# Miniprotein binders against q9bqp7: the designs that were tried, part 32

Target 1, 240 residues: q9bqp7
Amino acid sequence: VPQNWFPIFNPERSDKPNASDPSVPLKIPLQRNVIPSVTRVLQQTMTKQQVFLLERWKQRMILELGEDGFKEYTSNVFLQGKRFHEALESILSPQETLKERDENLLKSGYIESVQHILKDVSGVRALESAVQHETLNYIGLLDCVAEYQGKLCVIDWKTSEKPKPFIQSTFDNPLQVVAYMGAMNHDTNYSFQVQCGLIVVAYKDGSPAHPHFMDAELCSQYWTKWLLRLEEYTEKKKNQ
Below, E stands for the ipSAE of ESMFold2; O stands for the ipSAE of OpenDDE; V2 stands for 0.75 times the mean of E and O plus 0.25 times the DockQ between their complexes.

## First folded at step 3 (miniprotein)

Design p52
Fold by ESMFold2-Fast, scan of step 3:
Structure p52 (fold): chain B 240 residues (1-240), chain A 89 residues (1-89)
Amino acid sequence: as target 1 above (240 residues)
Amino acid sequence: SREELLERIKELIKKGDKLEALYLLFDYILKYPDNPEALIEVAELLLEMGRPEYARLVLEWAKDLAKETGDPELIEKVERLEREIEERS
């Protein structure tokens, strides 16, 4: 199927805010369905090289830390990422509901790392919100939709350890962003158009986070690659 | 060299150093990603180590490469090993 039959941007939607847009950020809960998630599609369509780069990294860590040490390490990385996302949701939420755990993370290096990025973030439209592409039948849970330096973006927050970042997730991060964008642009629960993406990589030591801005043209290029991954996923599922 | 690394891996398997052997097998296929014969050999060693889950992934990679080159003997060998894995499951 030609990729131009499924555009990332919705011609029926405005790219400017209007008075009918909700003033409170949307937070639509993710409902588990038979419909595949963005992360599942990407995980199930990894190249063999990506799979074995990940497995070699895992095995190296196991040799260095032991099996129990590796489990502790990965559990800690996951927990740090989860707490970072929870803290950002709290900071960007109009209700700013802080819990004891969130307060601890507000003092973390990761939050310090993103302070200069947060200065340029405003007009939050959605936080930790579910998206579904009604035609292509996939779902996702995006981190944030807000204006970054005046441009409405799907924003994805990433944490990076001083040890080399996760190779596979680095490669697929732009695909996640555009998949969420395309879904939101065609999801009847949302009324606005997003044309830009932003990947923010935060550092544990508080070093300034790196923003990776994706303009409309770059998003369109990654959308083409996402459609190929989605097609590969559906083909694999048909043959199972 | 390829032959030298493979001999080291086989020696580790004989000694029962399974974790190091597994690491070096993954390193080996990443060093020789375009060699379907090398990938098939890795899959056979993974089966000897009792790791059919990894052998299946390596065989899928080898099969994709063998189909690109059009080598029917390699395709047949991959499919035979895939059947062996299914029988063990």
Scores: ipSAE 0.349, ipTM 0.788, lowest interface PAE 2.2, mean pLDDT 83

Design p53
Fold by ESMFold2-Fast, scan of step 3:
Structure p53 (fold): chain B 240 residues (1-240), chain A 89 residues (1-89)
Amino acid sequence: as target 1 above (240 residues)
Amino acid sequence: SREELLERIKELIKKGDKLLALYLLFDYILEYPDNPEALIEVAELLLEMGRPEYARLVLEWAKELAKETGDPELIEKVERLEREIEERS
């Protein structure tokens, strides 16, 4: 699908904050839908090499931990990620919008890891919010839309046990971010435009998180690649 | 060395150490990712192990590579194995 038919940025929208914007960040619930999610599209269009790299890792872990141990490990990793996102939503939301806080979530090494990034985050516009690209027919659940160092960004929080100092080491994460961005920019539930992305990789041991900032040009480049993955997904669905 | 590795994997399958054999098969194809004949051999072993789901994935990869090389014999071999998997399912 050519980029000129489906641009990432909406020419009818401004990236300028509106004084009438709600003081509480938007949180549109994700509706159960037959329309594919960003993560599903990316998972279903992995290269064979990527698939077997993942399978080799899984099998190595099963050999080390046993099948039940592997399930417990992956469940624990998932829960840690979920708790990290819950803690960030709590930190970035006004206190009065949340009923309870979990002190254990706030004590996480992952939260310590992102402290220096959070100091540069302000003007939160959306948290844990659903997006849908109405013409390209895909959905997603983004983590955060906020200003990072004065620029409105789709921010994606990642946890990792190993360092990820380069954007290339974050694999499909740039595609995920621009897919959310393009969807939000064309979703009638939102009135603003996002032109930048930020991938933040947090570490369990509290080591400083690595921020991977994506300017408008880089986002446009990854948008082209996302459109190719979406087209590949659509073709595979027709041929199943 | 490649043939020796495959022989060791086959022995592991025969001994019933299927978890280690499966790991080594995935390791093997990642070491030879551009060799469609090696991928076809792995798919055959995965079928012997009762893992048609993985065999299908490996054959799809082998088919993509074989089409790029333009080797009609490899393409026909992959398609024959794909039909065999469907018949056995």
Scores: ipSAE 0.240, ipTM 0.730, lowest interface PAE 2.9, mean pLDDT 84

Design p54
Fold by ESMFold2-Fast, scan of step 3:
Structure p54 (fold): chain B 240 residues (1-240), chain A 89 residues (1-89)
Amino acid sequence: as target 1 above (240 residues)
Amino acid sequence: SREELLERIKELIKKGDKIEALYLLFEYILKYPDNPEALIEVAELLLEMGRPEYARIVLEWAKDLAKETGDPELIEKVERLEREIEERS
């Protein structure tokens, strides 16, 4: 149990739309500052097992591809992910956004993979938007907040190549989602409450994406684990 | 066997095949995760390879296991290697 427990949900907020909600999805820019990001906290508090599994995967890839091949592979995976997120932001933004410039981005196998998930997504409230937990003092950049099958979710889009998935991307995904959720629920730039999460793993070959839905109870369980990681980060920072 | 795998790793280090050696060292750790003696040997080889950052992590793992075992010789060996890593960092 974390010593400095704080609730993930804000009792003063509702997930129901109201008249004061913006008609256009929010996109608050991420400002670099001394406050740690969700990804930095998670990176700095990896377990010994996580570190070894990641290093084993890395060395395996280097053996198969060579060091230059591994660097190129990693750069390509990052670029593919970036383009996938750009395409999703374009798709989920107001339809008046000109798609002529983004036609090539919209035709990737990853976008084909996610079509059946997108069919169930509506009521988009935030895209590529910064969140800050002012009390717990961390920041993040979330992908999307929208209704999935009628429930308001923090949605995190992931790409995976079936033969060589990124091991790091799977370990802490639920923690990232709930960290963003807790921050948004207590961030004065937002007025609504999100209680559910969704991790969508899209595949390069267009195979159907796998949705991992997290209800409020599951989010609360992962929130406790996130708070422990945040405490561990703070303790380690004292030694710097 | 454990001894055969360890000898293969040492041979790779001597040949300068450090990437393959490092991969096999992590395979060795995953195969013998509850053996503090094996983890101490891995930490020593990682230090020899110029990877004190990984040596520290492995040695911390070995220390926890050695303390649980209650073997004073293993505990002493871990603590001595910890000091050596700190002195050279």
Scores: ipSAE 0.007, ipTM 0.323, lowest interface PAE 8.5, mean pLDDT 81

Design p55
Fold by ESMFold2-Fast, scan of step 3:
Structure p55 (fold): chain B 240 residues (1-240), chain A 89 residues (1-89)
Amino acid sequence: as target 1 above (240 residues)
Amino acid sequence: SREELLERIKELIKKGDKLEALYLLFDYILKYPDNPEALIEVAELLLEMGRPEYARLALEWAKDLAKKTGDPELIEKVERLEREIEERS
């Protein structure tokens, strides 16, 4: 239904990785300017339901913790997420690119939570790497591109305080994954095509993470929804 | 039941126990989130509690749901409440 439809997959690229022995993972730095990021587009086009539920959650937390307590809580959640991503990048990076040897960073409940997922991850092609969709004019910073159970995936690592057993419980996370996928598939800095996504929700208490695998068909369905959000963002910016 | 919870919330508002009313209203929303009629009731209660901006968010969600179901009476009710908020702001 999007007026300016564009395919998520690039027919000029192979459907599967051809290299059996992957080189050093790509880490292209994000250079932000006038081009909107995936997270900005999603934040500026939240549904009425998402806006209401987020405000309800904020008000409830403020009532329970007070203004200062809420600020401390949200800051702590953000810091834990940041450290989790840093630990994953360290674990998945080649030894030559390791920048920190903080063993305590590698020993968290979140890292324990994802151990069974990590056993199925191999052939890392990109880590904390920038993507840009030249035609649709958006940018993003993806977490990881690697094989999960033999399939090349854009992998997004999430932390959560409560269980997320269904993909519907992750809100805009599927849109974020396919937006990165579509950008990467058309970004000249990358030579491979990814057709699958994986959202991994890790838990603070170390309970097993929930993997949400997205096959090519599911990715195509979410891609259409992402294009609608991008169109909405563009129209809102034009009407300012 | 939905009716019992809603009546208890209304009684707490009348007593001036707005904090307890808000806690119960949050529970109500969690149980009936995709019901446009319930969201309109939530908006009315939020207006009674002096939270018109929050009420507006509930109405916007209710309106989106009502449009998807094609219920013109619900859409009209939402639009009336939206005008009331606009006139008071």
Scores: ipSAE 0.012, ipTM 0.447, lowest interface PAE 8.4, mean pLDDT 80

Design p56
Fold by ESMFold2-Fast, scan of step 3:
Structure p56 (fold): chain B 240 residues (1-240), chain A 89 residues (1-89)
Amino acid sequence: as target 1 above (240 residues)
Amino acid sequence: SREELLERIKELIKKGDKLEALYLLFDYLLKYPDNPEALIEVAELLLEMGRPEYARLVLEWAKDLAKKTGDPELIEKVERLEREIEERS
C-alpha cells in the first residue's frame, strides 16, 4: 500500500459533454521540465523480471539479425510506430482531408488491423495531448481520449509484429494508461472525467487488433500499483 | 493454448533445438507472466537447458506470486528448485 494515497477519479467531474467543451480535440504540447514523465518513472522502477525479459528479447533479436541488423530493425519498429500514431491522429482529427486518410490506410497493415476498433470510436476529446498531475507532480503525453462503445476512455495504441513477442510496453501499459487518466482527471486544462481505459494492440500483417478494455474497477487496481511505482521513483531520487 | 505451446517447447528441447526452444520459452513467459505454476515450469525447462542464471530470476518471480496466493505447495516447489540450483554452483 502507498504511503500517500490519492484518488484516480475526480468526483467533481463528469464524463458527459459540457457546453464549454471544445469542438476540436485538445492537443496540449508537452513541455519538458524537472517534473518526471510517466515513461521515466516506469523505466526507473522496472522489476528484475521486466529487466530479465527485456534483455532476453534483445539478445534473441541480436542472434536472429546480427548487431547491425538489430539496430536497423529497432529503428524501423520505432519509425513504423511513429507513423502509425501519426496516421491515427490524422484519421481521428476533423482537420484532416480524405486524400490524406486514404494514403495512410494504404501504407500500413497496422491501420487495416484497427479498422474494426475505429468503427466503435467516436466523440474524440484529446489527441497526442499533454497531461500533468498537479498534486502528485508527474507529466505525460497520452495518445487519445475518446468514446469506445459509448464509454469515455484513455486509449493507447500499440503495435506488434507476428511472430515476434510483445515489446516491453505491454508489461507497464495498464499502468501508463491509468497514470495518464489520473493526471487528466486532476489537470486544470481539462474539464471532463475519464474512468475507463483501452489498450489496442495492432498487427503488422493486418490481422484484427486486440482491444483490452479496462473498466473503472480495473483502473483503480492498476492506479494503486502506479502510486507504488511513483513512490519508489521518488525514494530513489532522494538517495541519488 | 498454454498447454500446446509448452508441448512444442518440450519437443524442441528433446530434439536438441535449444535456441528455438529458448525463443518460444520467452514468448511463453510474455504470454503468462502472472501464473506461478507456469513460471515454475519455465524455470525447470531453463535448468534442463543449462541456463541456471535465468532459472533463478524466474523462480524469484514465481516465489513472489506464490507468496501472494498463499499456496504452500507452490512455495515449497520453488524453494526446492532454488536449492537444486545452489547445489550445482
Scores: ipSAE 0.007, ipTM 0.228, lowest interface PAE 9.1, mean pLDDT 78

Design p57
Fold by ESMFold2-Fast, scan of step 3:
Structure p57 (fold): chain B 240 residues (1-240), chain A 89 residues (1-89)
Amino acid sequence: as target 1 above (240 residues)
Amino acid sequence: SREELLERIKELIKKGDKLEAIYLLFDYILKYPDNPEALIEVAELLLEMGRPEYARLVLEWAKDLAKKTGDPELIEKVERLEREIEERS
């Protein structure tokens, strides 16, 4: 159990829209400073097993593709992910007009993969927006906050070439989602409460994306694990 | 078996097949994670292969396990290898 527990939900907030909320989705820019990001905390507190699993995967890929092939593969994966997120932001922005260059990405397998999920997404409140937990002192950049099947969610879009039908297959993704949720719920730039998460794993071949919905109870369970990772990061940084 | 896998890895190192040897060393660690003596041997092999960064990662785990068992000989072996890596970098 974490020594310095803090609640994920803010009792002073509601999940209902406020009149003070902007009519367009919020997009607060991420300011780089000394405050650690969610991804930095998670990267610096990986278990030895997680680190070794990643290294084994890396070496296996190098054996299959060669060093140059692995570099090309990794660059392509990064570029595809970036384009996928850009396309989703454009699709979900009510007043945004897609560029002519973005038309090729709209025809991608990843976008086809998420179509059935997007039909259930409405009431977009934030896109590619920065969050900061003012008390716990961490920052992040979340993908999307919107209603999924009527429930306000922090939504995280992921790409994968391999099937991920179980939430356990998404590694630290649930921790990332709840970290963003807790930050947003206590960030003065936002006025609403988010109690649910959604991890959407999209596939390049257009196969239907796997949604991993996280209700309030599940979010609370992962929040405790996130607090332990944050505590570990803070202790490790003090001792260096 | 564990001994057969380790023997295969040592043979690959002797032949200079470093990429395959490194892959199998991480595979070995993941299959037998609770043996600090085995982790120390893997760290030594990684040093022979010119991968001190990987050796540090393995030694960190070996040190954690050795401290939990309270075995002073294992702790001393880890600390000696850690000093050797520091001297080289």
Scores: ipSAE 0.388, ipTM 0.779, lowest interface PAE 2.3, mean pLDDT 84

Design p6 (at its last look DockQ between E and O 0.47; V2 from the best seeds 0.00; counts 0 for: pae E 10.7 > 1.5, other shape alone 2.597 > 2.5)
Fold by ESMFold2-Fast, scan of step 3:
Structure p6 (fold): chain B 240 residues (1-240), chain A 89 residues (1-89)
Amino acid sequence: as target 1 above (240 residues)
Amino acid sequence: SREELLERIKELIKKGDKLYALYLLFDYILKYPDNPEALIEVAELLLEMGRPEYARLVLEWAKDLAKKTGDPELIEKVERLEREIEERS
């Protein structure tokens, strides 16, 4: 049990749209702050086993590709992920500010991979939008908030080279999703309540993406684990 | 065997095959994650290789395990190596 427990859901809010909601999806810019981001908290609280699993993978890749080849590989993976997110933001935006859409991005294997998921996505409320938990003092940048199969979700889009058919295969992604959810539910820039999460793992070869839906109960379970990571980060920072 | 693997890694370090040795050291600690003596031995080799950043992480891991087992000799050895890292900077 976390020492500083706080609820993920806000009893003052509902998941129904209200009259004050804007007609276009919210896109609040992330401001640099001394307040830690979700990704920083998670990175700084990895177990030693997790750290060395990553280091062993890096070292193996360096042995296979060379140092320059490894840098090129990782830069390419990052760029593909960034382009995938840009394409999804473009697809899900009801109107663009007259910027040309990259047709090559819209025709990628990753976009083909998520087509069956996108058919079930509607009612987009936020895209690439900043969240801040006013009480727990952390920030984040979420990918998307929209209805998936009729349920309002925080949606996180992931690219992967390897199949991820189980939620456990996505490592800290469930913690990231619930951290954004809890922040949004208590952020004064938003007026609605999110109770569900969705992690979508897309594949470069166009193979069907794996959706990992998180209902309210599962979100509450991961929220407790997120609070423990946040406490660990805070304690570690005090001892620096 | 565990001891044979560690001796092969030491030989690779002497030969200057540092990149492969580093991979094997990471693989070794992941195979023996609950053995603080094995972790300390890896930390010593990482220091010999000029990788104090990894040695610090491995020693933190070893110290946590040694505290759980209540072994004061292992704790003392970890703290001595941590001081050596600070001196080398």
Scores: ipSAE 0.684, ipTM 0.908, lowest interface PAE 0.7, mean pLDDT 86
Fold by OpenDDE base, second read of step 4:
Structure p6 (fold): chain B 240 residues (1-240), chain A 89 residues (1-89)
Amino acid sequence: as target 1 above (240 residues)
Amino acid sequence: SREELLERIKELIKKGDKLYALYLLFDYILKYPDNPEALIEVAELLLEMGRPEYARLVLEWAKDLAKKTGDPELIEKVERLEREIEERS
């Protein structure tokens, strides 16, 4: 049980979208502060077993590709992910901002992969927007806040070369999503609340993406785990 | 066996096949995560290989396990190796 319990949902915010939903998605810039990011907290609180699983994988890849080949592979994966997020931001942005659509960004297997998910996405409220939890002292950059199948969600887009049909296969991604939800729900820059999360795993070959929907109950469960990770991070930093 | 695998890793290190040795060390750690003695031995090898960053992580793991078992000899050995890492850094 976390020592410092804090709710994921804000009782002072109504779940009802205010009728004055801005026609333009929010895009709050990330401020570079001493405040740790969600990603940093998660990375620094990985179990030693998780660390060595990743290191073993890395060493295997180096053995297969060589050091230079592995660097190239890593760079390509990063670039593909970045282009995918840029393409999604362009697709989900209002049409007036679409005049500079690089058509080349839209020609990817990942974009093809998510087409069936995008059909169920509407009411985009935020894109690539910073969130801050003032009480718990962490920040993050969320990909998207939108309605998925009529439910307002924090949506996190992921790229994978391997199938991830189960949410458990997404490792710490559920923790990232609920961390963003909790921060947004208590960030004064946002007037609304989210109760659901969605992880979308897009595939390079254009095969149908896997949506991992997180209802309020599942989000609450992962929120507890997030709080524990945050406490561990805080304790680790006090001892350094 | 654990001992056979460790000897194989030591032989690879001596032959200069450091990349494959490092892979096998990580595999060894993952096969025997609950054995503090095994982790200490791995930490020593990682130090010899010039990888103090991984040795530190393994030693922290060994320390946590040693504290749980209450074995003072293991704790002392870990602390000694931690000091050695700091002196070489």
Scores: ipSAE 0.611, ipTM 0.880, lowest interface PAE 0.7, mean pLDDT 91
Fold by ESMFold2, look of step 5:
Structure p6 (fold): chain B 240 residues (1-240), chain A 89 residues (1-89)
Amino acid sequence: as target 1 above (240 residues)
Amino acid sequence: SREELLERIKELIKKGDKLYALYLLFDYILKYPDNPEALIEVAELLLEMGRPEYARLVLEWAKDLAKKTGDPELIEKVERLEREIEERS
């Protein structure tokens, strides 16, 4: 039980966005801050087992690929993820908000993988947008806020090769989503809130992506775990 | 058998194939995560390879499992390795 409990939902905010003409999705710039990001908090509060498994994975990859091969592999994974998120932002936003649309950006197994999910996504309200929890003092950069099958969600897009190489991402994805949700619901840059989350795992080979929907009750359960991780981070920082 | 496989991996360590043995030990632990002796072998190997910070993390996991077995020799081995790691740090 966290010592500093704080609600994930804001009762002073509507469940639905304000009525407006076709709006451009919000894209709040990420500011340079001293306060920690969601991903930094999660990284610094990994369990001993998570740290061990991450190091096991690194050593296995170095054994298989060599040191230089491992560096190239991780660089390529990062690049693929970046291009995937760029492509999704292009698909989900008006064309005039992007520098240039590249046909090769849209041609990937990951984009093929999510096509059936994108048919159920509408009402995009935010893309690649910063969030800050003003009371709990953490920040994040969420991927997307949109309706999925009629429910307004914070949507997090993940890439996965077969098999998945990062256990840490698999274990912490729900915490990341609820942390973004809590921050958005208490961020003065946003006039609305969300009560649901969606994690979409896209596959490099184009296999149908796996959606993981999180209703309000499930989000509240994971919110408690996020608060514990944030408390652990804060205490660790006091002790250097 | 599980025991025979672990003994074969220990033979590789004796021959000096430390990096390959470490890989096989991690695969073994994924398949048989309830075996504290395998984790102890990983910790010893990491210490021999000059990685005491990782050896410490593995050994904390091994300690939890060894306590569940109630085997005093495993518990003593873990505690001895903890002291050795602290001395090298």
Scores: ipSAE 0.005, ipTM 0.307, lowest interface PAE 10.7, mean pLDDT 78
ESMFold2 (binder alone), look of step 5: mean pLDDT 80; pTM 0.749
OpenDDE base, look of step 5: ipSAE 0.608; ipTM 0.877

Design p7
Fold by ESMFold2-Fast, scan of step 3:
Structure p7 (fold): chain B 240 residues (1-240), chain A 89 residues (1-89)
Amino acid sequence: as target 1 above (240 residues)
Amino acid sequence: SREELLERIKELIKKGDKLFALYLLFDYILKYPDNPEALIEVAELLLEMGRPEYARLVLEWAKDLAKKTGDPELIEKVERLEREIEERS
């Protein structure tokens, strides 16, 4: 149990549309800040096992591709992920004008992979938007907040070369989702309540994406783990 | 067995196949993550390979495990190796 437990959900908020809700999705810019980001907290509090799992993968790839090949591979993966997120933001934004580059990306395998998920996504409330937990003092940049099969979710889009049919395959992604959720639920820039999460893993070959839906109970379980990671980060910073 | 795998890794280091040996060392500690003695042996090999940063990370892991089990001899051995790394740096 975390020493400084705080609830993930805000009892003063609802998931129903409000008169104060904007007609277009929110896109609050992330400001340069001394306040730690969700990704930094997670990176700085990885277990030794997680660190060496990544180092083993890195070393295997270097053996397979060479050092230059590995560098090119990782740069390419990063670029593909960035383009995928940009394409999804364009698709889900009601006022976005598609450009030649974006139209070409809409025909990529990753976008083909998520088509069946996108059919169930509506009521977009936020896209590429900054969140800040004012009490717990952390920030983040979430991908999307929208209704998935009628439930308001924090949605995180992921690309993968290998199948990830189980949520356990997504590493710290569930923690990232609930961290954004808890921040948004207590951020004065937002007026609504999110109680569900969705991790969508898309595939380059166009095979159907795997959706990992997180109900309120599962989100609460991962929230406790996120609070422990945040506590570890805070303790490490005090000692540095 | 664990001992046979570790001996194979040592032979690869002697042959100069350091990239493959490094991969197998990471694979070895992930296979035996709850054994602080095995982690200490890996840290010693990483130091011989000229990889003190990885040795330091493995020793932190070994120290955390030794503290949880309350093994003072293992904690002392880890601290000795940590000091050796500092002296080299």
Scores: ipSAE 0.581, ipTM 0.877, lowest interface PAE 1.1, mean pLDDT 85

Design p8
Fold by ESMFold2-Fast, scan of step 3:
Structure p8 (fold): chain B 240 residues (1-240), chain A 89 residues (1-89)
Amino acid sequence: as target 1 above (240 residues)
Amino acid sequence: SREELLERIKELIKEGDDLEALYLLFDYILKYPDNPEALIEVAELLLEMGRPEYARLVLEWAKDLAKKTGDPELIEKVERLEREIEERS
């Protein structure tokens, strides 16, 4: 059990369907100070097993592609992921109009991969938006908050191709989602309650994306693990 | 099997095949994560290869395991190697 347990859900907030407030999706800018980000906390608290699984993967790729080839490969994967997120933000944002360059982003295999998921996404509340847990003192930048099959979710878009170059990132995806959820539920910039998560893994070849839905119970289980990682990060910072 | 893998790794290091040796060392450590003696031996090989950064991480792992088992001899061995790394860096 974490020493500084805090609830993931906010008892002051209700998921009331009677509140009709048509609003543009929120996009709060990320402001950094000394407050750690979710990704920083997770990166700094990887288990030794996770570290060496990542190192083994990196070394295998270097053997296959060479050092320069590996750097180019990882740079390209990062760029493709960034473009995928930009395209999704554009598709889901009612305020944007597509330019020729944006149209090219929409033609990727990753976008084809998520088409069937997007058909079930509606009621977008936030896109590429900053969250801050004011009590636990961490920040993050979430991808999307929207209804998936009628349930309000923190949605995290992931790209993947075989072999999986960022296997380390997949290990902590559920923790990342619940960290954002807990922060949003206690962030004064937001007024609604999110109780579900969705991790969407999109594929470069256009194969149907895999949705990993997380109900409230599963989110609560991962929340406890996130709190332990946050405590570990705090202790590690004190000991540096 | 464990000893055969270790001998293969040592042969690769001797042949100067550092990239393949590193891959197999990481694979080895993941196959024997609960054996502090195996971790210490991997750290020694990483030092021989001129990779003190990886050796530090492996020794930290070995030290955590040794503290859990309460083995003072293993803790002393890890701390000696940690001092050796500081002298070489």
Scores: ipSAE 0.518, ipTM 0.848, lowest interface PAE 1.5, mean pLDDT 84

